# Miniprotein binders against Protein PET54 (PET54): the designs that were tried, part 6

Target 1, 293 residues: Protein PET54 (PET54), of Saccharomyces cerevisiae (p10834)
Amino acid sequence: MKASSKAIKLVLDHLKSTGRVLGSVESGNSATISEKTASVNKQQQLQEKKPSVLQYRSYNPYLVKEDFLSILPENLYKKRGQFTNELDFQLMKVRDPKYFQFKDQYYLFFNDYNSLTEYIKLTKHSRINKIRVKMTPLAQPLPTLLTKLQRYSKNLYNAFRSSEQYFEGLNEKVDVSGEFTTNQLRSILDSVEEIENKSVLVWNIPTKLRSHDILNYFWFYNIRSSFKIYWDDEMKRNLRFISFENSHDAYRFKRNYHGLLAKELLTLSEKGDAADYSLEMDDSKILIEHLSE

## First folded at step 18 (miniprotein)

Design J1 (from G3 with T36E E39R)
Fold by OpenDDE base, fold request of step 21:
Order: structure tokens, then sequence, then C-alpha cells
Structure J1 (fold): chain B 293 residues (1-293), chain A 102 residues (1-102)
């Protein structure tokens, strides 16, 4: 438990200081490796490094790494939690960098192209949740994907801190410098997961509940940040981000309020003057996404 | 243009909301609440239609501005929205059938 928090703090502190998710911590081991200037003019043709990323399109937002492991032949007769992963990949759920909404896509990051091709071969006839597996190699340049991931992680980090930092940070450039290592990718994904575990997206919070009223209404929750990301006054719909100091509060918040009528939420607040606010209460249901789901 | 940007942002918001309505309607249908599921699927259809209209407006405006690359991206988003509309219609039909079986 303690070791993960330090790594994440380092990534978050680095995000905070540089706006870059990936700074090389130059470990200052001053080993004077002599500059032997061997001018070997090998034009190593940048052999376009074959994509080691699989794209999976799915409308199911709840897929986890275990679902992608379960379809391997070696795992057909194993229980969940007993799956082996000889090919070693990292799973990324694709979310919108601004609105944090699921984009109906997953990426599987393999260590190399051979592992990717073996995974395709092994899973070609498999099904995830009764749906035939159709995975495609990444069609876009890897730097473009990594730029989107860095934007997402930065915007999520800013949202987790405050409304002001989120909106200011939207205008900041994300610099993607250097080759992403597998370890750097893992560190970003782990940092994202920690924040996602503490964060929810909420549809249809009544517009009468101002940001300050949310904190007072939900006083039993240790809310870190709460703000509207977007709203449509014509449709009377809104999307709110809420973050918590702990994942347990995020989980409880979803459990307690997901699926409630927006009007029921207002009536629970009005212990006092049940005055004539016959304002057409939005008959919409409150929909809550826990971002780690 | 700022107009195209605003239309696209609004359309994307509606698309995301419709995705959530569909998902929540599926959860209700899985619980056997087919009446409420059908209601929410129908609301999702209306929202998807509005999103498609906004995307079409944005597409036309992108064409007027001489940005064929943007118009192509909007056409791709319109295709995805139509695929989601068809999915919601299929879900309604299934829920209606299940409601008749009760």
Amino acid sequence: as target 1 above (293 residues)
Amino acid sequence: SDEVRRLLERARFLLYYAQWLIRFAEELADQGDYEEAIRLFNEALEILEKALDLLDQARKKAEELGDPSLAEKIRDEMKEARERLELAEERIQRAEQKLKEK
C-alpha cells in the first residue's frame, strides 16, 4: 500500500511542476562514460516500429484486464483471478480528455509486436461477453495516442484538484517529449487509476443545487472538488465532476444516488420550507459513473 | 469557426448523455423493469436525433468554410451516432418483446 502512493505522488508532483507527465528523473549518477565519438553513420532507417497496441471497440464500459485474459486458451478452464498472462499487456480504457466520457474503446499495450500478433492469433475466434472479438492494430501513430493519454491524465488531475485548475489547464499545451517506456506508461495508468477510484461523473444534478450547495447537501462525504463540466439549458441536462478524498466515498456516493430521480434529491434537501417551488422538477434520473468502473 | 466548435461540443454532450441513458436503460431491463427501460431508450433516441441534427449543421458549416477534413470527421461522428441509434432501437424491440412475455 505505501509504495504505490509514493510513485503516484512523484507523477502528480511532476505533472504539477512541468505540465509533462513524463519527465526523466535524471538519476544523477555521474558515470563519466567517455564520449568515444565513433561516427558510425549507420542511417539506421527508422524501421517504423511495428505497432504494439491493439484497439478493441466495445460499448461495454466495464471491461477489465481479466476479461481480456479470460479469452486466452490457457485460461478457458480457470476461474477469475487465476488467469495467467504470458504475453504481458497493459489495458487502457479510452475516455474523452475533456468530458471524461467513455469512448467505446480499449487499448491493449504489448511489450512488442510479436506478443501482439500472438494475442491476435490466440483470440481470433474468442468472445468477450458473448461478442466476437475483433481487435485491430492501432491505426494512428502511437505518439498521437500517448498525447491523448497525457491530456486525459493532466485534465483528470486538474479536475481532481479544483474547478479552476481544470478549466485553466484545458488551455495548456501538453508536451509529449521522448519515447514512452513501458514503465512510464504503467506509471501514468497507475496515477490515472488512483484518481479515477476517487472520482465520479454525475448527470442530472438539479441546477438549483449550486456548487456550494453540493458540499452542504453531501456533508457526509469528504468531497475534494465538485463542478459542472458541461450543461445544456435547452435540454435541462448537465454533467458534473465530483472527486473525493477516498475511494470509499466515491463508491458510496454512486451506490446511494445512482438512479434516483433528480426531484427526489431536491425533496431530501428541503427539510425546511416545502414552499411552492412547483418549478417543473426535472423528472430525469441522476446517473453516476464511478470512473474506475 | 466558433460556431462549428459550439455545435460539435453540444452534439458530443448529447451523444454522451444518450450513451448513459442507454446503459441505464439496459440495467433496468436486466432488472426486469422493461417499462422504464423503454421510456429511457426512447428518450435516448430523441437525444440522438438532436445530436445528429447538430452534427449535420456543423458538417454543412464546415463545408461552407472549405474545411473538408473537418467535414469528414463530423461524418464519422454522425456514423457512430447512427450506429448507436440503431442499437437503441434494437434494445427497445427486445424490451417490448420481454414486456409482452410477462
Scores: ipSAE 0.638, ipTM 0.856, lowest interface PAE 0.8, mean pLDDT 82
Fold by ESMFold2, fold request of step 21:
Structure J1 (fold): chain B 293 residues (1-293), chain A 102 residues (1-102)
Amino acid sequence: as target 1 above (293 residues)
Amino acid sequence: SDEVRRLLERARFLLYYAQWLIRFAEELADQGDYEEAIRLFNEALEILEKALDLLDQARKKAEELGDPSLAEKIRDEMKEARERLELAEERIQRAEQKLKEK
């Protein structure tokens, strides 16, 4: 439960800090403090720019920042995290805020429009995985994108805490007080990544296996939360969110169970009349997405 | 609009599932398991057809309610779903040819 508000708290703390940076505060003997405050204020002010956004569509959910850096001319690639590089950007994999599913697209957040246009120019003849890149400007208003990101972050944080928090939070309004600057965006994406590293989405665990059955069968994993996000009665398909206390458990869970025949999991769990349920189930597979992949 | 919302939510859920079926089938095909890959691609086609049916129902309902902007958005989603369906059909044909050559 302690993790349920960390991402939101980080955003609020940065907004508060940003406001304080713009108004220096003097104290008694303050020469040394004033110099350190001025240096911090300058760095924070340089990081308070509104991002410019490129969109990249891809069916490949496994692209990482290095894939987008490697298509630049080598003399422009610098150290990871270079803040003063005109072409530096933050990469975001776009996921649905409710189902956490990859939406076949990425956003690249640049510090300004000049950086964005130069990136397009430098990459227009490039390929990622032999597919010619087509980077386009954001197709939606920036406030709409930021609202969706904030909704995603809140829903994921709530899911990590509990089923009850996730479902209660689905209908709560999200207010984008102020705007996301590039520095604030980086902070929220880092916080989301921490939770994503510990979370999986699992298709087709037999619906007869409720959360306590999941905990009992997988007792040697440190499962934090487990619940169905959605179930389709006609098609007999479902999606379950499972989070763990550590990322290694999320990784090995996918490694061990991805592709398993779903009805075999029911048999292994010895739930009730497993043979009868196996006759009713088709040959659907358990499919697992580790959110950090 | 509550009926349209339900239809869209269900269709989008099925579209996400079909995307994962296609990705897993492609993994199997890369490993040479063409028979299972074909079965999963065919399941993805069935799921995509159902999702398109639900999207079409939602589009018709949006038109009945006099919301042409929503109906156009649904048409765009249907176009994207058809593109995914065409991809799966191509992958089936490729996998069938590979299986025949074994």
Scores: ipSAE 0.742, ipTM 0.894, lowest interface PAE 0.9, mean pLDDT 78
Fold by OpenDDE base, fold request of step 21:
Structure J1 (fold): chain B 293 residues (1-293), chain A 102 residues (1-102)
Amino acid sequence: as target 1 above (293 residues)
Amino acid sequence: SDEVRRLLERARFLLYYAQWLIRFAEELADQGDYEEAIRLFNEALEILEKALDLLDQARKKAEELGDPSLAEKIRDEMKEARERLELAEERIQRAEQKLKEK
């Protein structure tokens, strides 16, 4: 338990602290070679680094890295789990930083623009889940995307801890310090995945179940945090975040309650006075997203 | 304005809920429960229409405030909402066809 919270805090504290270029402590001796390498580095900075990020639009929220590897010519006759990736990329599912909802988009982060161009060339005629592949280079500046990722990571971490930290953290500025290395991006994505594996989004949980009542009702789950992200009183709809201390509880929670009528959850809690269920509870089904799916 | 922000937040919430209804209706249709799938797809259509109305109200107010950049972003969100509405209509037609084949 304590180690995971420390790792996430280290990533967030590193995101805060990496505004300082950790100057390598050069050991003292080699004075001379300093001058000539400085001039070449300035001219390479001003060439607008061609975006090394591909955007893929899809209504399918369940795509994984293997789906993007499967369309490479080298993988055409391979089974899942045997796919190779010579181009090396990281996959990001695009979610709303505030509501954690899927935004019908994926990003593929390549090491360089040449790898991105080769991937486009190799996949130009391929299909993912019978849909023709249409990927586009990122049209927005990379810092804008990284700011959105940092906002998502921060808001998700805050939500995983408590309602108070989530709502307070929504108004905080996110400092995007400098160029993200591939390793920093990987560390953020791994930290996001660890929290997503323990977190669910729940639609239509009965409004009678307060956050305290949820902990008592679901006493057999190790719930870490539970709160409403959004509600619409006119539409009688609500979105709740629930986090767990382990991924197994998140999985079991989805499996046990996804697709149930919201009214069925209430009848399971009240052994006694069944009387005052006003029939007006909307025939809404409980819909549960496991964030790692 | 705070009003444009509130309209956009509500519209986005409805769009996300409609997206979930569509996904759940697809799961039911894949299980062969076409009647309940059609019901949920129709609920998703009604919610998408309400979301489009709220987005149009927000667009008009952004234009009145002299923010053409915001109005353009809202037009893009309206286009995406219409594409999702068309998708839901296609899913209804497919579910209705499969229901007739049972």
Scores: ipSAE 0.638, ipTM 0.856, lowest interface PAE 0.8, mean pLDDT 82
Fold by ESMFold2, look of step 19:
Structure J1 (fold): chain B 293 residues (1-293), chain A 102 residues (1-102)
Amino acid sequence: as target 1 above (293 residues)
Amino acid sequence: SDEVRRLLERARFLLYYAQWLIRFAEELADQGDYEEAIRLFNEALEILEKALDLLDQARKKAEELGDPSLAEKIRDEMKEARERLELAEERIQRAEQKLKEK
């Protein structure tokens, strides 16, 4: 999948530069066009002030775009339909930029305010999984939202490459000055999704297993990076980031290990060291999130 | 300031862990494994109570430092954590009822 790989590299390389090309406002050509069509510029300025983002709060982290399309009237929902494009939106699952954990909310990015208000009208009595839908226009300015996305994207990219880049980048300043087009937003979301497809978050791998030990236990996976994001000495719980060279390994890692007892992981070893480890861990479950889910 | 930051960081970590315990417990309950679901819901309650205690400590210290905006944000996080705790309690009651009928 060379086309998507080139898109990831392009966006990530631009994000690593200390700002300018992505998110920077360039007034040269835009100013000239705006001056020639003053009446059009006035209409565009008014449209730019209107909210274009809906917030949906949900504890369910597995909602996909189809879940938000399926609550529209059937004739507007149809994949083949002309009306689907008029109500189209970009869906974003909101995640914590440090722990990459779902924050119980989604953003729907509409191209214009009229599409947003029509979506609200058409869905105000609808239900997703038997829960009445409450879509809230987000008052937060778009540049602020994009700054949070840039922070998440940068931290995820750094984690994908190495523990050292992740921890060094946590407090690195992110340029807040940019104005994003809808195409730039789509490009960033697509690039983030490709990294998410290759990444998992894992709770409760025994904390005494170092990254080298993890690589030894899982040598039949193409692990790209693995490290603890956080650990709690009192509660004896930890969170580990693991990324793979391909998305299939991330998928099968979750399939094979989600819900196992930590003790059961240690018994997969054919060496005597497993017996020593089994007595040190309580009955904690290994819980795995594949970030593309 | 550094103390408030550390309290919040730890509390949020525990909240995310409780979140996953609840999700996995709900999957088990949907599959009919009510005994294990109840065990995981109860673990989530213990984790949530600890997280709420840490958030309360952080809120008090934010007030001592004269940062009412931060204290209000922490109160909002505490409200969300209590809602999750109530959810877990409701799920325990449902799972116990289902287990008794089984």
Scores: ipSAE 0.766, ipTM 0.906, lowest interface PAE 0.8, mean pLDDT 77

Design J1 (from G3 with T36E E39R)
Fold by ESMFold2, fold request of step 21:
Structure J1 (fold): chain B 293 residues (1-293), chain A 102 residues (1-102)
Amino acid sequence: as target 1 above (293 residues)
Amino acid sequence: SDEVRRLLERARFLLYYAQWLIRFAEELADQGDYEEAIRLFNEALEILEKALDLLDQARKKAEELGDPSLAEKIRDEMKEARERLELAEERIQRAEQKLKEK
């Protein structure tokens, strides 16, 4: 359709020609300009500080926010509406940005450094799962932390969309432009959490099952994206990313298939001569991590 | 350089897989399935030993290329991997004792 191509080009040319920025708020007086300048200076001062983030190292990947709240003194924990708001934090499980694997650590993001130091004081003699707590302020500069979080967020978002987006994005530089704000950081963490809720990592889906085979066999799940992140030909082990349109499907996928023998999945898929393929495979198991878990 | 990069990437992948084998084996042991837990812990040891071999190859190649900073980083990763191997061996001992008590 030549007429369709002409119309599309015309629209694109129009969008290109109207690329000026609209909606910028401009001050009508010096007081307003002075207030904007003061706001920028405060933001620059915050950017020069180290982030108000505690690092907690643990081999346990299943810790949740309640685990970190429950070690506060009972009078503060029970009075959440009165006292815990001043000690509130956002918990993040730290993951590798390429394979999305747990890195044996958590970040606790506080609103300010005073809240961070108070949390340390209140919990220094506490235990999580009978292990003495060792909370360490994160030493890295805020721009470095933000860059790492943006890298993780971009890789995860790309994987959620497609294999092509994920692999193309691995070498793409993350441009942290603009001013750091607490709202920007919180927005990144919230969007990451939403995607993690809808995503799983799956070890050892049989190599004979390609992405279209996965979609065909699992038609009763609303799969958005499915692809191998990495595979090892010698050891015959692989890692697959699967994202869903909703978190319920991610949850039930793990419930239904975690721990299944990989050869049993091949048999259930009705692919080829099941007897021959069953004899060809070792006893590797399907291991599933729900990223919000 | 590309050989060192490929060795490191493969070793790190195997380290992540070994961690998941250990976590799943711990879940099985908590449920009382000690026979399967021991099997998975032993697979994790095999994977960790392969990962350590790959890391050692990468370290040697980094030293050949005259990159002592990279070689030192690889030594640190090897130390952490050995700590995980020791953890898995401890878990096997615990699971074997529990299986004998059943």
Scores: ipSAE 0.681, ipTM 0.867, lowest interface PAE 1.1, mean pLDDT 78
Fold by ESMFold2, last read:
Structure J1 (fold): chain B 293 residues (1-293), chain A 102 residues (1-102)
Amino acid sequence: as target 1 above (293 residues)
Amino acid sequence: SDEVRRLLERARFLLYYAQWLIRFAEELADQGDYEEAIRLFNEALEILEKALDLLDQARKKAEELGDPSLAEKIRDEMKEARERLELAEERIQRAEQKLKEK
């Protein structure tokens, strides 16, 4: 018999008694509505906090959110397609803000630190593609990461508009908010994904084929923008950004041309004397990355 | 500063290209096209060696300009590039062995 034990029992009985009244048929409707409303308010408060970030390094550019969810215990993942929000996170594939190239790493953005620490505990002995996972805390200041994300998003939107917007925008300052909330992060990532679905990066389209030539040859694709991001005259290699009005065109462009010999594209384009340029070009291949991959 | 920036930009461009060469070569090797995979891995080695040379030039210039923090970041990039070079060399040996067994 202790005073603290008796107080705890009385509190528990009070909560159970209140729950019975609220759980009856006549109170079940209002109790269900109250629980749903409270859940929505808690979700909104979590969405307005700064994210906690894990970093995962991998050479594999094809990891998706499911790869990181599937290594959690089944009781947290498998409930009929539902996942508890307390361990929910937003996945970002890290790409260079200027060249949009994969940087061998991913960020996982959690709503709070407790969610992050639980994820680490639950996945410590897990494997992705037979490689033991090693999740580490963010190695750089969060504002630095957020500035890179905002820069990436702006550069991608500009590239989707035009070559001129992309190059003019490279030196523009981006807004860095000290209050980068989970809602703002979700909005940015969703917007970025929409553009990435419609965009490809293409190595080694022959330099003779300028943007107008690309539009003319590929008229059966609805190309929105096409321009060279960078080129190397000594090594004779270049990188081109191409965006489409729809994601299906981006997908089938990669499917149709990935791995084609670059000199054969000159033959297909009908631009020049293919025999002359074939003798002057090496055996470089057109390599294509669909940004949503 | 501009010279270091230009060297780094070019090196990073070449590193990204080498990464794609390796990925495509691995895909070809998985499909059994070992001769073409070896050709692409060898191109990746050439590109990586050029990128490492550019990174080393940038590192030396950063040290001459009195920026040891930048020089150390460049050393980290060189270490990662060497790891990819070693990967490509291992893949070439593996593909050559599989060609002999064919």
Scores: ipSAE 0.718, ipTM 0.882, lowest interface PAE 1.0, mean pLDDT 78

